# VH-VL binders against q96il0: the designs that were tried, part 77

Target 1, 167 residues: q96il0
Amino acid sequence: APERGAERRDTAPSGVSRFCPPRKSCHDWIGPPDKYSNLRPVHFYIPENESPLEQKLRKLRQETQEWNQQFWANQNLTFSKEKEEFIHSRLKTKGLGLRTESGQKATLNAEEMADFYKEFLSKNFQKHMYYNRDWYKRNFAITFFMGKVALERIWNKLKQKQKKRSN

## First folded at step 3 (VH-VL)

Design m6 (framework fv_belrestotug)
Fold by ESMFold2-Fast, scan of step 3:
Structure m6 (fold): chain C 167 residues (1-167), chain A 120 residues (1-120), chain B 108 residues (1-108)
Amino acid sequence: as target 1 above (167 residues)
Amino acid sequence: QVQLVQSGAEVKKPGASVKVSCKASGYAFTSYNMHWVRQAPGQGLEWMGVINPYSGSTSYAQKFQGRVTLTRDTSTSTVYMELSSLRSEDTAVYYCARDQVYTGKPFDYWGQGTTVTVSS
Amino acid sequence: EIVLTQSPGTLSLSPGERATLSCRASQSVDSSYLAWYQQKPGQAPRLLIYGASSRATGIPDRFSGSGSGTDFTLTISRLEPEDFAVYYCQQYDYSPRTFGGGTKVEIK
């Protein structure tokens, strides 16, 4: 069993700090933007005496991060591939090469690229709509469990205060 | 090609310190956490700690707290594990391993291992 | 800490046979955070299965994982010569991360 210890000092004053929107936290490790998703991953710290409720919150946050990373990695990859295919197709129809004289990738002008962006957004509209729906659902659940964890920490603090002496 | 290459075998006296290196290549070094795991002869695997190469933040197993220090050098894409106050029971093969926990893949690549022998 | 118990300690089989390896946890582990590794003598472990049932990249389909709660299984449907090794389960649900004691799959 874990030894009886005092609650963290930052929780001591009636738990007020736990009810504020979390400051950009140093509790967990924050990584650089992922190469494919462009999102910063977080490696969540697991405390020695993690409660079942805290574990549930952590798992929910980890699952949401994984889902989000996978979605954007796939989306960015699809965008990149389709963009290159579109550019190559248009250059080929114009009888142009894929590289400039300096060896750089040949590009289309902004007007021509606007056609690609419109097509890509239209094609992916439903996919993005479902992503946003799931994103809000996940964030609502996370916020809900964050509230539950905060209340649990206050309860534990009050229980500890009522327990006069522990040897 | 992802590769983790560790430094060579070490023989140490009790009370000494050992510092093992793990050089990463073939991927974005700062995008993956690096863990250290050891294995005593004929025994199973034991987790020692983890470092985030981007931030330098570390977390250690309670058993090694105060004796193990994890560091990194981003210019050489290398992680270091230093273990102090060596005892005979620290004789083991020490591995570094890359972590993608947020994608559900805990240790997808491992170093080849470094044998550390502690003998009087 | 979560204790993982693997059984049997040693499994003696011939190529072509099915291997079934057990991993039992001292308390419930979310299947999303259970992995299996293969280790050959003198080599580092290799990730086989993560999330209890997902094969890692490059792992043959003869390897499969299953289970939930406290009871997890690794199955090798038809042993190949290169499959004779030690296998470890790992939970990464709780801190500290812990490994099972291993099951050695060896030739009869």
Scores: ipSAE 0.000, ipTM 0.473, lowest interface PAE 17.5, mean pLDDT 80
Fold by OpenDDE, second read of step 4:
Structure m6 (fold): chain C 167 residues (1-167), chain A 120 residues (1-120), chain B 108 residues (1-108)
Amino acid sequence: as target 1 above (167 residues)
Amino acid sequence: QVQLVQSGAEVKKPGASVKVSCKASGYAFTSYNMHWVRQAPGQGLEWMGVINPYSGSTSYAQKFQGRVTLTRDTSTSTVYMELSSLRSEDTAVYYCARDQVYTGKPFDYWGQGTTVTVSS
Amino acid sequence: EIVLTQSPGTLSLSPGERATLSCRASQSVDSSYLAWYQQKPGQAPRLLIYGASSRATGIPDRFSGSGSGTDFTLTISRLEPEDFAVYYCQQYDYSPRTFGGGTKVEIK
């Protein structure tokens, strides 16, 4: 029995962006677009005196970023795979080879590809709706915690000013 | 049993057109692409084009572009190959060949061939 | 277009001998899209091998195909009298589909 070569499921590596900001940076850094998601990762700064609320905000932002990276990496992989399968299927249906005379992958015309995009969007409509909903929920939570952190910082500054006036 | 039966031999003058038929039987006509291949006397095989009998979609070899027309009649399970502006070099045996649409198998059944002679 | 070069052009052998036919492609062809045909005088071609190594229905076990990339081989392990014919390779990975020039297997 010929060993069916294990189709290496190109599992989108959970590739944490290898982008490392300079060690002395006191700011968030934006990396180059990830090769799978095409999203720019943010490296979040960790203050030495990070408050519990600031830590919670940072973690929430990190988790949301990871969620977003994974979603789009998987979506792009699925899209690319289904697109290729569609093209191959249509070319076979036409009795055509998968390659052009120049050795390039044969493609379909814009009209035929329009059908693919329509079908793909239709098939993934619900998935995108859920993504959008969850995206808004996460961003709302982040914004809420940003507000709390801002208030905490104001309060701490006011306390420090009062203590300096009393001495 | 799968059969591809082609029309009889043709003798044409230069500049004329020839239309060769290929009648399919013994299988679902619209489920298989039909290809045309020719063979000049003492020469190899040359691919001319393909038709999808279901959609009517066609593709032609560049060499025959503008001169070859593939058509189908689903009611009679027949594919036609018309070649126009005939030249002496078009003297050949023309074959229809069945190809499976989805299996990636090449020409598993062939017509008996039609001899086309182009002579002045 | 992809050019398939078959060698030798003529192969003279006796019944019972092993025949080895070569088909070389000008570019890499996916093995899933290479076929071999037999053609006898006055007859249409007959499919022997598809996907480089898969035998067509009703083809004897003495016929085998192998190869990958640019180099493909048809082997007839023991020639029978009915095997003396012209053999063509075909690629159907690229459009247009192309055939080799053929190898004539003749009686020595």
Scores: ipSAE 0.238, ipTM 0.708, lowest interface PAE 1.8, mean pLDDT 89

Design m6a (framework fv_belrestotug)
Fold by ESMFold2-Fast, scan of step 3:
Structure m6a (fold): chain C 167 residues (1-167), chain A 120 residues (1-120), chain B 108 residues (1-108)
Amino acid sequence: as target 1 above (167 residues)
Amino acid sequence: QVQLVQSGAEVKKPGASVKVSCKASGYAFTSYNMHWVRQAPGQGLEWMGVINPYSGSTSYAQKFQGRVTLTRDTSTSTVYMELSSLRSEDTAVYYCARGSHYELPNMDVWGQGTTVTVSS
Amino acid sequence: EIVLTQSPGTLSLSPGERATLSCRASQSVDSSYLAWYQQKPGQAPRLLIYGASSRATGIPDRFSGSGSGTDFTLTISRLEPEDFAVYYCQQYDYSPRTFGGGTKVEIK
């Protein structure tokens, strides 16, 4: 989520509109897919009586979402840019124009595009490996804190029952 | 050309605050995290913290927690590092460095450094 | 925090010789998150190696990195005059990110 300050909340960087959840909500809301990342953003509900542990979990989930959105938005833009550069380079090497006689964008055949996909996957293999490792670490941390929050809620219920028994 | 340009040298008294700027150019500012690292005279490198320019989210080394504040201005592609309650031990060269959110490559572009001198 | 210990503190060699620099971590570090930097007097650090063994863009092939777990090595196969500098290892697997104390490679 955009932070309070000089930044305009209703407009995302690169001209993408922000999702607007219902004005009053008591649970998390899921928005439409982002133009660049193709991932649905989640707007997290903040309870009035949020514990420090619950706040830590929520912040971890929010930070993980921002990290995930940034990675995939960047990856998708990089793919599109490099694909276009590859097509233009190959067409120039062949002595072909960038557009067909009908004025449409010139394209490469499936065999030629296979070269690009193999190179792109190979070049990005390490990047995707690091993404997967970090994704697992983040999800492990989230699961761990979810467990701690669940235990906290159980102990709070037990304390409440003990209080009732005291009359 | 990818470049990070930092503000000029500062001389401060103990107890004061300093704010150093780091202006990015030649790349998509919000696509890379920005780290801050310092180096005291004759000493090694010490990591201070990181900011995600897209979200404004920050993470600080425990040693600096409560004294350091990282902020950014997306309209000028600039990151700021503010260090408060300065001590003589804070005399150092302060660097900003571009890092990948997916850790690849790690701190591949560095600013030229800003010398901060704290003296009574 | 993870402590990185570099050895030797100073390595005195002549141009053309092989340099081997060691970095030992206080606990296991995933090799994917280990980097090496070069720093010359009055200059900012320069990334040499990331992910323990991947050379950064523009870095000559005489620089190579290896290692896993707690033991990592930077090797310069044949020292050039411009390679005499201070070298730092860095882990970015755990928060906070930490740097080694540095190894100074100097002319004999």
Scores: ipSAE 0.000, ipTM 0.465, lowest interface PAE 16.1, mean pLDDT 80

Design m6b (framework fv_belrestotug)
Fold by ESMFold2-Fast, scan of step 3:
Structure m6b (fold): chain C 167 residues (1-167), chain A 120 residues (1-120), chain B 108 residues (1-108)
Amino acid sequence: as target 1 above (167 residues)
Amino acid sequence: QVQLVQSGAEVKKPGASVKVSCKASGYAFTSYNMHWVRQAPGQGLEWMGVINPYSGSTSYAQKFQGRVTLTRDTSTSTVYMELSSLRSEDTAVYYCARTKDYFGSPLDYWGQGTTVTVSS
Amino acid sequence: EIVLTQSPGTLSLSPGERATLSCRASQSVDSSYLAWYQQKPGQAPRLLIYGASSRATGIPDRFSGSGSGTDFTLTISRLEPEDFAVYYCQQYDYSPRTFGGGTKVEIK
């Protein structure tokens, strides 16, 4: 038992969540959006009689969640950093300070910001394309295993009915 | 140019602990998982565990649960493997190795290995 | 845990010959999660094949992988002097990740 508890303790669905699901929860629990990725983490309920197939599905969903959290946290951080660098560079090129005469943070107009967005999208096109491919692959795998788990549950119920009728 | 550089060889007494480092460079450190694999002299490869550098979340092989601790330092792009209560059977070369992504990936880049010898 | 059994333990061949290495799993492993690694003395392992049949970047086309379920094979179509090494299969379908015992390909 202690070994099983230690194995379960190693499981970290979101890795970045500070929310705590209710201890008596019999269902998956969805938390608030993560501050970096802006995605809602899911804490998965682990039944006592989890089959190997159900465990594989849960693990796949947990791993996919962590991957997705990492990708978007890093992407959002990169976007924010490059946006600030772009604004700073453009203001310096125009001979303007980082703050207006009223002390407010200096900003660029919509036309200038459009240049940044076009450059950012172009530069990150391949990265986003690989993300989309992996995202579809992961969701296909999850759907496939969800189907297998559903069939397993149906088969187990049918086996119980047939065995009882045979007795 | 992806590189994983590990710390130097260690000689320890039974009962001691050892901490091996693996410094990553050439890629986004927090976007890839880091695994630890060991190899006893003349033996095959044995997986010990994995750490997610973004979250710090770890998963260990049951055999090493309670003795191994994986940590990371994002400021130095370094992963650490600490193994406690050392026994002679822990004498091995310890490797860090990266997966391309968190989901179902092979170990694509490996460190050079760190020899840990446990002898009285 | 999944046990991977590699055979033969040692394969003695001459340059130019075909090498066929077997890896058998104790239970079915999705081919998408099987890899092969090459290790030379004093060196770290190098990824050769992943997903049972996909070559890693920079790996020569004389290396090929095949198989599904419980039976997987690594084939080296025409051995070169640099190919004499130990080869390990690995599954990453189930936790913990496990490796085979290795096959040593040595010069005759």
Scores: ipSAE 0.000, ipTM 0.501, lowest interface PAE 14.8, mean pLDDT 81

Design m6c (framework fv_belrestotug)
Fold by ESMFold2-Fast, scan of step 3:
Structure m6c (fold): chain C 167 residues (1-167), chain A 121 residues (1-121), chain B 108 residues (1-108)
Amino acid sequence: as target 1 above (167 residues)
Amino acid sequence: QVQLVQSGAEVKKPGASVKVSCKASGYAFTSYNMHWVRQAPGQGLEWMGVINPYSGSTSYAQKFQGRVTLTRDTSTSTVYMELSSLRSEDTAVYYCAREINWGSTQYFDYWGQGTTVTVSS
Amino acid sequence: EIVLTQSPGTLSLSPGERATLSCRASQSVDSSYLAWYQQKPGQAPRLLIYGASSRATGIPDRFSGSGSGTDFTLTISRLEPEDFAVYYCQQYDYSPRTFGGGTKVEIK
């Protein structure tokens, strides 16, 4: 069962972990970094009287988090796999073993790894540019809806104040 | 008490579609991902896909991409698996399974009883 | 996808004997994301071990899991009559989740 203050996670589509807050949370919860994406998940509090506009904002923020988690989990896994393959290939061509006498993974120096980083960055440049554009688009949409929610809350407070004055 | 109760056995003709349900009870439905796993007669377990009941987001195994659709209804705490363009090779027992992540581990802690789908002419 | 190879395919033993089941991954799997399931005919799989070595609630201590990297083992120290079943390993470190082909433990 759930533990007070204990962290609980669930797997989202694409294998990304999802964090669940403790029961009776009245605010958003921030979890530890995901194993693959290295991003901290946020579980959003759902108010009892959530407006349709507030629901749209919350869903947009949740979808953006899932998109972000999936992107970075995939990117980090691909980077790690390709880095390992590159190192193994280079060590094999030099006639060197894949592990040291102590069982540690054999590594290449920074100069040798520069070729890998250059290739990785070059082939992923366009993908990262489109990620940044989508990130800006999503952030703009979130900010826009946050503004709408703020205006709705101000309007509701003003209407409530007007009712108090009338009665 | 956590329970996953699946719909009854189905017999379908090749080319038809089947929709299997999995009704969850005894826990916060939207807090746990639900997976679908099938098993052909005498064969092993095969993962089909997962749905996040909170967001409705899905991910499918490549083998089933384009034929499987996972959906959920939060008002009834039910997950659905629809498989289209059925072939004889789709004859199997289909299971729903809940994923729990506790600490650093992830696993399927509760399984539905299974739904037998038979595809025959 | 990660391929999990279980061996042997069938293990014929008598009650009281030790069963050792192997699961080999095509590439390294973090032990935190390896599980073992038991399945009896006509029943859904039942979780035995998660995180390579942690017993699930209600699982007898005669069941133990071990291993890391590419090689994992499920051990049943003294087979009871109810332990004759098919056993599956599963990894959830990588998408898609994959299962081994299974090892059937049957009465000799």
Scores: ipSAE 0.000, ipTM 0.432, lowest interface PAE 22.0, mean pLDDT 80

Design q1 (framework fv_cofetuzumab)
Fold by OpenDDE, second read of step 4:
Structure q1 (fold): chain C 167 residues (1-167), chain A 120 residues (1-120), chain B 111 residues (1-111)
Amino acid sequence: as target 1 above (167 residues)
Amino acid sequence: QVQLVQSGPEVKKPGASVKVSCKASGYTFTNYAVHWVRQAPGKRLEWIGVINTGSGNTYNNQDFKGRVTMTRDTSASTAYMELSRLRSEDTAVYYCARDTPYLSGKFDYWGQGTSVTVSS
Amino acid sequence: EIVLTQSPATLSLSPGERATLSCRASQSVSYRGSSYLAWYQQKPGQAPRLLIYDASNRATGIPARFSGSGSGTDFTLTISSLEPEDFAVYYCQQYSSWPLTFGGGTKLEIK
């Protein structure tokens, strides 16, 4: 009998992707979509000779990723719960159960669900605006540091070429 | 560790109201709905209702005919259940219980219970 | 509402024996292989403890001696070999329809 693996308790999403790449990875890895955020995590490779600026960039990218994972994990959880609650409340109002007589999950029609989506979007509009603003700020910072790292790498290559010409 | 700690025992007169608290710890309070269940002496468990701790929306058993009010304080990670117009038949142990994710309707953690006695 | 009937009301057994508890629903609580039934254990003066969910899945920390089976309207909780701590009241609960409902319980007592 195949040992049905202990289904790990889906603990509340810590917002941190549990994706771990192979130990011998020499490049960045993109994981499968996280079950809570639906975002694909990136595991950043750490070079042996990572500069302080490269390290800062990597940390900023990691922090931004964690922030995104946490935001969307929480948002998706909230959405799912509110959606289910809305359905349950409307079914209750109609005198209907959670399941049909055939055992199917009772659902609302598209029109009824449109009301939910409208209300949900309205309620979360400001939250999404702040998210977008912060997303742009973070990505701008990342891009800025990417530019700095690129310049540093160019400068280091030039210095190495000069040293080889002088010997 | 996940814990639900309820308020102490209550003795009320018929027609009065009782408010029971349920303080949650060891998890993110707003990520799990809280249910209320009661058990009269020698009787089966009876589901009272559920509160979405994030939104504050409630879904109550119609058998209580609007006598139940559920609230939450997210800052205190505490859920409340108030039962009004108390009757002798409301004498029971009241439990709060945590739902599993996504309002599944099954309960993985319970409070210790609050004894409510309604007597003349 | 869905009425859950548990049988027997009382079950008297000795440690080491096999216990079989039945829960019958007034209507189906299953669909496409999924069953919306849970089992709880309750000891005197304590809150219920989740044992089984979705008819056959053991909750975390529940010993392997507990197993759930069934579909549709008929469900069974089995304790393969009773331990002294297993003597309690067992409740089934459905979450297929509103309101959520519990069975009347089976009292498992020591013979």
Scores: ipSAE 0.015, ipTM 0.574, lowest interface PAE 8.0, mean pLDDT 86
Fold by ESMFold2-Fast, scan of step 3:
Structure q1 (fold): chain C 167 residues (1-167), chain A 120 residues (1-120), chain B 111 residues (1-111)
Amino acid sequence: as target 1 above (167 residues)
Amino acid sequence: QVQLVQSGPEVKKPGASVKVSCKASGYTFTNYAVHWVRQAPGKRLEWIGVINTGSGNTYNNQDFKGRVTMTRDTSASTAYMELSRLRSEDTAVYYCARDTPYLSGKFDYWGQGTSVTVSS
Amino acid sequence: EIVLTQSPATLSLSPGERATLSCRASQSVSYRGSSYLAWYQQKPGQAPRLLIYDASNRATGIPARFSGSGSGTDFTLTISSLEPEDFAVYYCQQYSSWPLTFGGGTKLEIK
């Protein structure tokens, strides 16, 4: 079932549309944090005369952002879900409901939560290790293509300077 | 290595009480809940209840409320289950089992079992 | 309380064969994408041994021939190629709701 407030293209902005800056000052800029990943999306500026190499770099950065967003959205959802399950199970074992007698949401103290945090970190150690490995691989690739783009720009500038010197 | 070692077999008369012990080793006792489960000869496993070894809080299956008392001794890393007003149908092997740190209700390690026979 | 029904009660097979054991719950034991069901193996005179938890995760030290599947109310334990030591009684257990409950067991016996 679709949402009651089904969006139209001109009034239902995607992340890009919602965050789109004025064209006059277009450069890379940062949006508000995503509600699931808690990461701020970057809007990439697209030059009018973008080279194939520049396009490849931009796409790589965009894919890396999407991968990073997906990882942290999944991680945060898993953390929240398991935290709620832990709290619910612990309170159920104590014979306590989700609310205190005063009507406030029932919670566990820091000492009781220490078990959850230790297990969550241990359980997700390998996952985070693979994330860090892939994060460094992706950033190395981005840095490499940034270098290639910089060399392309230098070469084009030198070619243009040489052409001017030919007269 | 994780190990749960239970006390030896018991023979009791109807109306008596029995106290079974479960000594834990190889892990931090207070970080893991201990459950008690029994199995009558030829029957399914039956859950009795759980004790949070850190806090001492317990939750007992309704079928045993009023007859089961669970306790623990943190200095000895030992959990106890006492069943009172014994009947012949309480004849079973009684197991202690370790939960996860999260009190999830799944048991990765079990004691060897304690045979309890109730007979006149 | 949630009632777990295991079938068949007895399964007679030979070493090398595939075993499929079923566990049906009277109510869903799944919540928010997780299924709170475990499988245990019990040999005569021994305590049960955890095989599978969260319906499909193998416990530490459990051979790859053991696998679990299912969600909601219908669950299956599969042993891909029976070894002599696999002939035992198998129990499913739910931990979605208290009190915790076990199935009636499936006895896997040699043909």
Scores: ipSAE 0.000, ipTM 0.450, lowest interface PAE 19.2, mean pLDDT 79

Design q1a (framework fv_cofetuzumab)
Fold by ESMFold2-Fast, scan of step 3:
Structure q1a (fold): chain C 167 residues (1-167), chain A 120 residues (1-120), chain B 111 residues (1-111)
Amino acid sequence: as target 1 above (167 residues)
Amino acid sequence: QVQLVQSGPEVKKPGASVKVSCKASGYTFTNYAVHWVRQAPGKRLEWIGVINTGSGNTYNNQDFKGRVTMTRDTSASTAYMELSRLRSEDTAVYYCARGHQYDISPMDYWGQGTSVTVSS
Amino acid sequence: EIVLTQSPATLSLSPGERATLSCRASQSVSYRGSSYLAWYQQKPGQAPRLLIYDASNRATGIPARFSGSGSGTDFTLTISSLEPEDFAVYYCQQYSSWPLTFGGGTKLEIK
């Protein structure tokens, strides 16, 4: 039995939001942007005769999409949280309230916010560097498998032509 | 809440066929795949196959090739597994379970199981 | 197909003890930092219950005493302090490649 609202999300490895692709699509489908990552997920078409190599390529692309979704969802949440904490901390240091006389949220000027952006980028430099490294590794792997799938299709086509000629 | 409710127990003679149903509720049926798994008395779990509920495409374990047919009815949110040419060794509890629609995945919600007994 | 071997076949322990269950794969079920290995709990007369996915992530509603670890071909399920309701059969399952396969199971029984 669920506890305190139990499962709010699927336990699926991808972590991506579930949604239905177009009914008659025989191609990959692009969905609406995820709430947290702001990235648009791709739903991959699975053909009836998918080869093991085609399956590996699809799996790699799906895993890359999930990894990318998780990275940016976490970054956006971290950025929002730390930005809010920074603004509140600086306003408290200045002896100012969190809201203006007009009832709007009190804000820092562009010069003050530049300090936050510089600190955030500096603090996250190593993390973003690792992201870029993994991004390139994943895209090179995808390109490699795309090439292998293309060669498999060419070979199968040639094999089919040879079979027809022998008959 | 997510639920998968299976049809009741079946007793069949060797050579007959059996069709088990799995009715889904609490989620959008066509956004998730349905897997079929069986378990003979005192034995391990054995994966039978999976159906993509949106497209109707299936992937079957080679051990069941030619005997298993998986289908679904999107209007009724129900998946079906039919096993033909039954043998005594097909005696087992058959489960349906929910998985990821577009990737190989674990199974997060399971039906209660359907007991199938094949006896002469 | 990928063969999963679980050990021990039977583990007799008392409530409050730590349980460590092993699952070995005939070939790697890991890819790019992700491991496609799940753990299930099954009680007599019941359907399996997903405990762990991606080798180490707890499924929703699963108590913190359950943890998974490992990568490649060697995986472990640990129950830090056994509760009476934990005495059941545990199965590992790979979803790295078709067909999906399960281990032979480890029966956790009260001593």
Scores: ipSAE 0.000, ipTM 0.466, lowest interface PAE 19.5, mean pLDDT 80

